# Designs tried in a protein design chat: VHH binders against Profilin-1 (pfn-1). Part 151

Target 1, 132 residues: Profilin-1 (pfn-1), of Caenorhabditis elegans (q9xw16)
Amino acid sequence: MSGWNAYIDTMTAAAPSIKRCAIVGAADGSVWARTEADNVFKASEEELKTFVALFNDVTQVPAKGADIEGVHYVVPRTEESLIFGKKENTGFFAVKTKSAVLIAVYEGPNEVAAQVRKAVESMQTYLNNAGY
Below, E stands for the ipSAE of ESMFold2; O stands for the ipSAE of OpenDDE; V2 stands for 0.75 times the mean of E and O plus 0.25 times the DockQ between their complexes.

## First folded at step 21 (VHH)

Design uk13 (from uk1 with K56S; framework vhh_7pa5_2; at its last look DockQ between E and O 0.82; V2 from the best seeds 0.84)
Fold by OpenDDE, look of step 21:
Structure uk13 (fold): chain B 132 residues (1-132), chain A 123 residues (1-123)
Amino acid sequence: as target 1 above (132 residues)
Amino acid sequence: QVQLVESGGGMVQPGGSLRLSCAASGFTFSSYAMSWVRRAPGKGPEWVSYISGSGSSTHYADSVKGRFTISRDNAKNTLYLQMNSLKPEDTALYYCAVGGPQPPPLPGETQHWGQGTQVTVSS
């Protein structure tokens, strides 16, 4: 579909617990690529606009949490370019690059979180090195 | 199957104008940002502009700011690029692409653009 879909496929293949993924513009939350079909990423542009704006001040995010696809997640902590959330046996990892935000929504026990984080951070590093 | 078909290119003199169109099909058009990219002779691809799915947000490369305007008609699944004050440096094959600025291709991957439409600016 687009060049970005290869990156979606790479992330989803990196961890079986990843259910949905999206690559969106860091500036506006616009969708550049996403998982489709049975695992369609369903966040709206308006929701994503709000979400990517959280990276402007990540220190405030743990106090209020984060919403993705109409689901509210508790955010235990943040890093400058990393926001992750938890809800029961689900969660998400979102990393910011120069121009994009990569989002992976996963399902499983807490033990799978490390693999999901590794997947998105690896892609983050690759894209940053490429200037994206 | 995703299809992108560019049109509207041609030859114009410096200072002239052109309006490019991209007809999209095979996906939910309004759900995705769309980009214009161009490839000049002997040069690599250059991102030109992108617009959000709803059209509420637009972005431009510095080289075209103030001269080009990106827009879309989601009811017609069509992307547009109004190019004013054209310069010889704008001569290139112009492509339509899904998403924002296009990433480097991963190993074994190819670019997923249309056939392109030729824009030539010359006196």
Scores: ipSAE 0.900, ipTM 0.940, lowest interface PAE 0.4, mean pLDDT 95
Fold by ESMFold2, look of step 21:
Structure uk13 (fold): chain B 132 residues (1-132), chain A 123 residues (1-123)
Amino acid sequence: as target 1 above (132 residues)
Amino acid sequence: QVQLVESGGGMVQPGGSLRLSCAASGFTFSSYAMSWVRRAPGKGPEWVSYISGSGSSTHYADSVKGRFTISRDNAKNTLYLQMNSLKPEDTALYYCAVGGPQPPPLPGETQHWGQGTQVTVSS
């Protein structure tokens, strides 16, 4: 049973502009859950290992950008446990908890970006409060 | 439809060994991390170990580190747990699960577990 799928479903329901979403291990980028079927989240293990390591020093990320699903994003902002990436009319939010990184890839104008951030951070907060 | 079927449990003496198997179907097995989780009598679930989709990264709970080895055969869609130096404290129903350590259930969510495979370690 994949208890992480409920978290995927909650985020995508809360922010319909999320087109693809994944939950990966913070230590190794391994995929614990992801959107499937018509909206498959298609990042390799190697790419995700590199991606989650960005949280080791978020201050370096704006200069580097970030890659997800073979797409390079400019990173205008980071916080200690959050990375925001942007490319044209698409973007992502990624947040880190103790054990996991939650990644949501969205499409739409800046107004939907705030909704996506809220959806991902609410799950981050829930997990943090539970010690995950 | 995702299906996970555990097997290989049994009764062994302390210090003994068992190898558990988990047959997986209904999803792209090699794309996902897989876990072993156990439930001792009267206790909630305890995460035991997980392995990345490719098998390149493994992780263990402190209580089993050095005694248990997780592995997978992606050609056979099968997850394994080699358990050595078994202790009475390892007595539990063992389950496999998709992903890393299972999160707390969301409000209103019901946790569903399969049958598992029983491991009993007794003198």
Scores: ipSAE 0.807, ipTM 0.903, lowest interface PAE 0.8, mean pLDDT 92
ESMFold2 (binder alone), look of step 21: mean pLDDT 80; pTM 0.801

Design uk16 (from ui21 with V98I; framework vhh_7pa5_2; at its last look DockQ between E and O 0.83; V2 from the best seeds 0.85)
Fold by ESMFold2, look of step 21:
Structure uk16 (fold): chain B 132 residues (1-132), chain A 123 residues (1-123)
Amino acid sequence: as target 1 above (132 residues)
Amino acid sequence: QVQLVESGGGMVQPGGSLRLSCAASGFTFSSYAMSWVRRAPGKGPEWVSYISGSGKSTHYADSVKGRFTISRDNAKNTLYLQMNSLKPEDTALYYCAIGGPQPPPLKGEHQPWGQGTQVTVSS
């Protein structure tokens, strides 16, 4: 039904440490696709609207952190279209395209973070090259 | 099993109105944005509109702004498209889909569409 589900599946296959994942509208945080069943991505529309708005000025995010699924993350650094958050043995990468924000929540030590980042940035690049 | 069943199409003269419905089942309807997409004769899919899961946020293609209104009834798992001031160029097979504007397919992927509902605007 949603062509975005294939993107979810591709990211989770490329980085097995990803436990939950979502693709949401960049303008409003509306959910276009997410992991379901055993590992449902549990964020409200209101929380996601606040979250995607962080990309309006990523320079403010490291000072205050970010919330996803009711969990507060420290944000050590950002890039213009990327936010990385950490809490204990979990973290997230979120990337923005023209139309969407791709969010991957992972578990594991810092050593797996590069694989997660590569998985989300690969899809970001594919979408950006297609004008999405 | 996810199912989306479109209805409400028909023939109408230019300037007329139609209201499309999409009955949804097999997933948590209220959690997802929903789109209308159309296929005109000889053309590929064109995204028309989407609405957020809560219904609070709506988005439209420029070609239909001010004429079409997307809505949803989450208690009935139903998506709607009110089409006013119809033009011959709105003639198409209309489908509903989960999510916002559909992305390019990944390599080897095929995106199955349902039967849709035909809208024909002709004098």
Scores: ipSAE 0.783, ipTM 0.887, lowest interface PAE 0.8, mean pLDDT 90
Fold by OpenDDE, look of step 21:
Structure uk16 (fold): chain B 132 residues (1-132), chain A 123 residues (1-123)
Amino acid sequence: as target 1 above (132 residues)
Amino acid sequence: QVQLVESGGGMVQPGGSLRLSCAASGFTFSSYAMSWVRRAPGKGPEWVSYISGSGKSTHYADSVKGRFTISRDNAKNTLYLQMNSLKPEDTALYYCAIGGPQPPPLKGEHQPWGQGTQVTVSS
């Protein structure tokens, strides 16, 4: 479908616990690619616009949490280009590149989180090195 | 399956105008940002512009800012590029693409763009 779909496929293949994934514009939250069909990423453009704006000041995010796909997640901490959240046996990792935000929503025990993080951060590094 | 069909290209003199169209099918058009990219002879692809799914946000490469305008009609599943004040360096094959600035292809992968529409700016 999109040249960005190969990147979606790469992330989802790297971490089986990832259920849904999206690549969106860092500036406006517009969807560039996402998982589809049975695993469709369902966040709206307006929601994503709000979400990507969190990267403008990540220090305040733990106090208020983050919403993705209508689900509210607790955000234990943040890094400059990393926001992650938890809700029961689910969570998300979101990393910011120069021009995009990569979002992976996963399901499983806390032990799977490390693999999900590695998947999205690896892609983050690749894209940043490529100028994206 | 996804189909992108570009049209509206042609030959114009410097300072002229063209309006490109891209007919999209095979996916939920309004859910995705759409881009224009171009490839000049002997050069790699260059991202030109992209517009959000709703059309509320637009972005342009510095090389075309102020001259080109991207728009979309979601009811018609169509993407547009109004090109004004055209320059010889705008000569290229113009493609429609899903998403924002297009990433490098991964190993063994081709760019899933349409056939392209030729724009030639020459005196």
Scores: ipSAE 0.929, ipTM 0.957, lowest interface PAE 0.4, mean pLDDT 96
ESMFold2 (binder alone), look of step 21: mean pLDDT 79; pTM 0.795

Design uk18 (from uj9 with K107P; framework vhh_7pa5_2; at its last look DockQ between E and O 0.04; V2 from the best seeds 0.00; counts 0 for: pae O 2.6 > 2, placed apart)
Fold by OpenDDE, look of step 21:
Structure uk18 (fold): chain B 132 residues (1-132), chain A 123 residues (1-123)
Amino acid sequence: as target 1 above (132 residues)
Amino acid sequence: QVQLVESGGGMVQPGGSLRLSCAASGFTFSSYAMSWVRRAPGKGPEWVSYISGSGKSTHYADSVKGRFTISRDNAKNTLYLQMNSLKPEDTALYYCAVGGPQPPPLPGEIQHWGQGTQVTVSS
């Protein structure tokens, strides 16, 4: 087990609405860790490569949307290091650190989104402070 | 004042063993997860191992899994790293760090590294 699995466990435990998570390299979308077993994060390497590249110019992402695990999400807005999307009662939060992108896919009403964002951003802050 | 003091490093031959210690003070030791991190010259820091505050949960980098064991004695405010079957690529400055993957970070959570202890594996 990769040491990064500990971070996956932390994110998935942050809220019951979080169903799948991944930590990937910001440069190439390589998977460092992901949820597995009953909640496998299923994004392909090619898809992740495309996804992490969105952070090169987040201003264009709302017009395009974002694809994760073969699902197309509407992206209402973006921030410099934050991309989030929605589709019906599902969504995702993705944040960029110095070297990684953290992705959390969740299911539930809009009210659960705040908790998911908090979990991912907290991890973002920790990793940035640690130099990652 | 938070203090972390690493010790136990040294020079060993490949296949040898070392046991690192980290003496912690200035905070409630048992309330915080702890990690070992290492840095080789010219390289970025590499996470090595994690242990929860209670010691019930541990994690290891793939590069050290099966060879290193992290543990803690909360009564002594001390963190340990038993390193067996050492390899030249384990050569680095080893740091004791407060924190690690734990949900969620508490307000005012401390993140400190010690000065490190040098581990050199060479024939």
Scores: ipSAE 0.037, ipTM 0.379, lowest interface PAE 2.6, mean pLDDT 89
Fold by ESMFold2, look of step 21:
Structure uk18 (fold): chain B 132 residues (1-132), chain A 123 residues (1-123)
Amino acid sequence: as target 1 above (132 residues)
Amino acid sequence: QVQLVESGGGMVQPGGSLRLSCAASGFTFSSYAMSWVRRAPGKGPEWVSYISGSGKSTHYADSVKGRFTISRDNAKNTLYLQMNSLKPEDTALYYCAVGGPQPPPLPGEIQHWGQGTQVTVSS
């Protein structure tokens, strides 16, 4: 479908607790790749445009939280290029590269959260090293 | 199964025009950004142009700005590239692709390119 689908597949294989995943343009929130079929990542382009804009000032995100797929998450912490959101036994990690934002939505206890973070950061690092 | 079929290439003189088409099937075309990418002889892939799923955002490589126009018809699942004021350096195989600029291949990944459509601009 696209060369970005290999990145989706790699993240979901590395962290099976990821239920839905997407790669979107950092400038416009448009979808480049996502999980499909019964696991469709269902966020509108307008919602994703608002979401990726959070990376313009991550220091403000913990105060307001973040919305993905119509779900509001508490954001306990951010880093310059990473947003972590949590709601009950679910959460997300999102990381930004030069060109893209990688988003992984997961379910499970704290143990799986570290696994999910590592999966998205591995792809972030690979892309950063290649100038993406 | 996802299928992208490029067409509309050909031979033209410098200053000429061509309109490329990309027929898409097997996926929800309107949900995805699309790109045009080209490969000149002896060169790696060069991203040419990008359009968001909605069509609201477009972007162009500096080398084609003002000469090329990307568009899409989501009702017909078709992506277009109008190429005006063509130059010899535009000679390449042109491909459409889903998403933004194609990423670097992952270790062990086999990237699959279609046949593309050949554009040849000669004096």
Scores: ipSAE 0.770, ipTM 0.890, lowest interface PAE 0.9, mean pLDDT 91
ESMFold2 (binder alone), look of step 21: mean pLDDT 83; pTM 0.837

Design uk19 (from uj9 with V98I; framework vhh_7pa5_2; at its last look DockQ between E and O 0.88; V2 from the best seeds 0.70)
Fold by ESMFold2, look of step 21:
Structure uk19 (fold): chain B 132 residues (1-132), chain A 123 residues (1-123)
Amino acid sequence: as target 1 above (132 residues)
Amino acid sequence: QVQLVESGGGMVQPGGSLRLSCAASGFTFSSYAMSWVRRAPGKGPEWVSYISGSGKSTHYADSVKGRFTISRDNAKNTLYLQMNSLKPEDTALYYCAIGGPQPPPLKGEIQHWGQGTQVTVSS
């Protein structure tokens, strides 16, 4: 089994508003780990390849928005290694490490967004410090 | 219950070839990237190669590039590693794993490696 499942579990435990979560390869969007069972992260490989490529130039993303799990999100802001998407009562944070992209899809009002962002950034920092 | 069973190892001379197999069950095999990882005597794990869920994208460690070919058969839930031009430094216990290169373990995490399949390359 992959050691990436522990990272999924840590993020979902740290931010209960996260409903679905995935870790994908930064080069190709391939799925390394994801939430399963009743909360399956259901993005296709093709969609994820397009999604991770957004990190090649994050400055263009607010004008285009982003698609995950067949849902189109507006992107009000980005940072060099972070994309935040929003649609109605849902949103996502995605962060890029050297090797991977961590994606968390959450539900709830904007007040929970900081908790979700902190959860994914904590794992991003841990992986970057280890060269991942 | 997720199960990964490696086979196809053996003893070969330098320059020889082997094909490793990994039989997978207990999860949606075609949805996940899969890796080969090896552990040489007295060393920690070394990532060798991974392949995307669809099989369209492959990645290799520099030490095996051009000599090893990863592939998968999603209808048979089987991962393969074709190993050509084998060298003594390829001697190791080979495992398959779900996902890309192994991450650092989190605190309290215990990783459970299967039995693997032994590859021994010697004159």
Scores: ipSAE 0.750, ipTM 0.880, lowest interface PAE 0.9, mean pLDDT 91
Fold by OpenDDE, look of step 21:
Structure uk19 (fold): chain B 132 residues (1-132), chain A 123 residues (1-123)
Amino acid sequence: as target 1 above (132 residues)
Amino acid sequence: QVQLVESGGGMVQPGGSLRLSCAASGFTFSSYAMSWVRRAPGKGPEWVSYISGSGKSTHYADSVKGRFTISRDNAKNTLYLQMNSLKPEDTALYYCAIGGPQPPPLKGEIQHWGQGTQVTVSS
């Protein structure tokens, strides 16, 4: 396991509803770490390149939605460093740090979303404080 | 299990060149970005460069930009670092790692790097 895998494990352990996670380069969408085995995060590099580019202008994202792992999500709103989406009983939270984008895909009702957000934002804060 | 084995280091004079290699196994090599990191004696690790899984995107630390070139051969599961115009301050143990710039270790976390390859630039 690489150093980044420890962060994946920490996020996945923070909320049972989180099914898959990835850490990717904010500049290019390159995969640095991801969940594996039974919960493989399956987004391609090309898809992730498009996804991370959404952070260049988050104000346009609600009108377009976002695609992760070939699934199209509705994006109700965005923040400067936060994009989240919903589709039926699934969703995702993506947060941007100085150098990375953290993505968590979850399954469950809206009530679980708060815990998922907390998990990824906690990691975001940690990495930002460390200069990453 | 993940294995990373670095090679190609040595001693060179300032202005010289070296080419490092990293043999990777135990994971889907082409699916991950790869980095070079170096550690000089008495100093913390310094990120040097990384390349995306496909090889289409590369990034460099300012200290090596224009002198070092990162590349990869996914068919051979091998990462490379061409180092030109070497300087004494490039002297370090060089490691390859999965992902981009390496984050600080979490509490209790052990960084899994290879044995590294020594690069010494001296007159």
Scores: ipSAE 0.541, ipTM 0.815, lowest interface PAE 0.9, mean pLDDT 92
ESMFold2 (binder alone), look of step 21: mean pLDDT 82; pTM 0.829

Design uk20 (from uj9 with E109D; framework vhh_7pa5_2; at its last look DockQ between E and O 0.19; V2 from the best seeds 0.00; counts 0 for: pae O 2.7 > 2, placed apart)
Fold by OpenDDE, look of step 21:
Structure uk20 (fold): chain B 132 residues (1-132), chain A 123 residues (1-123)
Amino acid sequence: as target 1 above (132 residues)
Amino acid sequence: QVQLVESGGGMVQPGGSLRLSCAASGFTFSSYAMSWVRRAPGKGPEWVSYISGSGKSTHYADSVKGRFTISRDNAKNTLYLQMNSLKPEDTALYYCAVGGPQPPPLKGDIQHWGQGTQVTVSS
């Protein structure tokens, strides 16, 4: 197992609503770690390559949405290093660090979104401070 | 014994270029991914770039993307970092390390750092 799996475990443990997570290279979408087994993160490398490229110009993302694991999400808004999407009772938060993109896919009502965001942003801050 | 020896650092003006080298010995070089890491005074280490054992895969921190190029010569057991368009914020000790991007604080995954080579970018 990659050492990055510890970070996956930390994010997934942050809230029961978090179902799947991935840590990928910001440059090319390469998978560094992801949830496996019953909660396998299923996005392909090709899809992830496209996804991480969204961070090159986040201002255009709300107009077109974002795809993760073959699912199309509506993106209400973006921030410079944050893309989040919604679809019914599911959603995702993706944050960009210096070298990585952290993705958490969650299930639940809108009320759980705040906790999911906090989890990924906390990890974002930690990794940024560490130079990653 | 694993040894990594960095070289090629120096002082340059902003916009200048440097090429760092890392001579590796004591292990099968081509079997391992390699990384460059830098440490500025008073700051923690910052991962800079990664290259796979075969050289087919590379990654860069956003801070250096488009300016730095990592490469390797497995026949010479040498890792390189071409640094172009250098900025003052690139000033740091640069180290080569065995492994790719590694999560902190599992420092053990970045192994056998050399003594480093100093890069100073100043007008």
Scores: ipSAE 0.039, ipTM 0.387, lowest interface PAE 2.7, mean pLDDT 89
Fold by ESMFold2, look of step 21:
Structure uk20 (fold): chain B 132 residues (1-132), chain A 123 residues (1-123)
Amino acid sequence: as target 1 above (132 residues)
Amino acid sequence: QVQLVESGGGMVQPGGSLRLSCAASGFTFSSYAMSWVRRAPGKGPEWVSYISGSGKSTHYADSVKGRFTISRDNAKNTLYLQMNSLKPEDTALYYCAVGGPQPPPLKGDIQHWGQGTQVTVSS
């Protein structure tokens, strides 16, 4: 009813194609909130620490791709605070705020990717404006 | 159902020590970062301390750095706050929370705090 779980729920409601979602600390990759139950976001703290460090230089990410939940994604493009990954009919968007990284893993054709991106970027803006 | 139960508060004199505990249930405790938050009389919530799920990373508000130590026992699903060199300004209700520093409320969201554990530092 409070805390970071409300942010997970807001993103998944805004973009139903999101299958798993997490909010993690930008410094340590530790989970602050995630989808649970039948849709558990399963990534170790060590994997997530490596993942969030990609934001230290996003220009290097397209050459090597990115791993989330033990799945390797091609990264066709990045922006200063955004990483977009693709694998077959799935993908992810990850955005960095001042203190956190928001990660949404989705399924569907490229047409639904825009709604997933909008959901995570809207939340990124809200948190950044609040100092998070 | 997630449950967090704080304990270990009390009245102490300035310079004293207390150890707070937070018993967690209803979720995979070791997977989540945890925080301590306090609310002084008439004030809003203030983040106090943070520990990663593994316990390898900790952070403190400047006002408590060097005096408070956060720790966790993942085998017992318990979070701790060792509070040393207590000052009157540490007087507050102390709560544990899942995740990092508490975010702003989303529109229509009502943030609910449990009972917490009262720490009172006074002569």
Scores: ipSAE 0.707, ipTM 0.870, lowest interface PAE 1.1, mean pLDDT 90
ESMFold2 (binder alone), look of step 21: mean pLDDT 82; pTM 0.830

Design uk21 (from ui16 with K107P; framework vhh_7pa5_2; at its last look DockQ between E and O 0.19; V2 from the best seeds 0.00; counts 0 for: placed apart)
Fold by OpenDDE, look of step 21:
Structure uk21 (fold): chain B 132 residues (1-132), chain A 123 residues (1-123)
Amino acid sequence: as target 1 above (132 residues)
Amino acid sequence: QVQLVESGGGMVQPGGSLRLSCAASGFTFSSYAMSWVRRAPGKGPEWVSYISGSGKSTHYADSVKGRFTISRDNAKNTLYLQMNSLKPEDTALYYCAVGGPQPPPLPGEMQHWGQGTQVTVSS
């Protein structure tokens, strides 16, 4: 286990609706850490490479959606460093830091989304302040 | 015992260049990724750059991307950081660290870091 697992644990503990998380390199989608065991984050490196590249032009993402763990999500809108998607009672939040992308996959109604967003954005702020 | 010794720091004017070196010993250098981290007075550590064990993969913080280049010579057990177009905000103690990208250290947890080399970019 890498030192980044502590950050994964922090995000997953932020809300019970968060099921899986990953921290990956913004440049190439390389996995720094991910949830394991019963809550294993299943995205492949190839998929993650494609995913992180979406941040190069987030304005195009709503038109085509985003794929994580082999699941296609509708992306209602994007921000410069934020991509979020929805599929039925599931969704994800992905935020970009200076050098990383933080991904949280959650299950639940729309009401849980705010807490999930807060979790990943809090981590985003911390890492940005630390130059990551 | 893991030992890291940074060198090459100094004082330069904005727009200047420096090349830092990190001499590593006490472990199989080529088997480990390496990182540069810097710390300015009154600020927390900031990750700067990462290079894989083989040197095939590199990463940079946005603040230094396009200006800094990380490299390594595994035969010499040495890590390098070429710093071009230096800015006053680059002023800091620069450390090399084993591993990477590594999470930001907590206070007092600078394990496997060197003593650092001072880089000062004057205004």
Scores: ipSAE 0.055, ipTM 0.462, lowest interface PAE 1.9, mean pLDDT 90
Fold by ESMFold2, look of step 21:
Structure uk21 (fold): chain B 132 residues (1-132), chain A 123 residues (1-123)
Amino acid sequence: as target 1 above (132 residues)
Amino acid sequence: QVQLVESGGGMVQPGGSLRLSCAASGFTFSSYAMSWVRRAPGKGPEWVSYISGSGKSTHYADSVKGRFTISRDNAKNTLYLQMNSLKPEDTALYYCAVGGPQPPPLPGEMQHWGQGTQVTVSS
């Protein structure tokens, strides 16, 4: 579909606990690529616009939490370009590059969270090094 | 089954106008941002513009801002680029693509482009 779909495929292959995944524009939350084949990533444009704006001041996110696909997550902590959300046995990692935000929604205990984080950060690093 | 077909290119003099079209099929067009990308002879791809799935957000490269207008008709699964005040530097093959600015290929992957539509601006 999209040259971005290879990035989606790489992340889901690297961390099988990822259930849904998307790459969206950092400026407006517009969808550039998302999982379709097994589970559709189903956040609206309006929700994604609100979500990517959280990266404008990540220090305020733990107090608010974050919403993705209509699900509210607690955000225990953030880093300048990373937001980690948890709800029960599920969670998400989102990382920002210069132009995009990569979002992975996963299921599983805290043990799998490291795999998911590594998968999204690997793509973040690749994009950052290429100026994206 | 995803298919993007560009059209509307041609030869124009400097200062002229052209309107490009991109017919899309095989995917849920309105769910995705769409881009125009161009390749001048002997050069790599240059991102030109993108528009969000709903059409509410548009973005332009500095080199075309104020001269080009991206739009879409989700009922017709069609993306457009209105190009005004054309310059010789705009001469290129123009492609549409799904998503925002296209990323670098991952290791072991090749980036593939369709046929595009040729725009030639020459006196």
Scores: ipSAE 0.779, ipTM 0.889, lowest interface PAE 0.8, mean pLDDT 91
ESMFold2 (binder alone), look of step 21: mean pLDDT 84; pTM 0.843

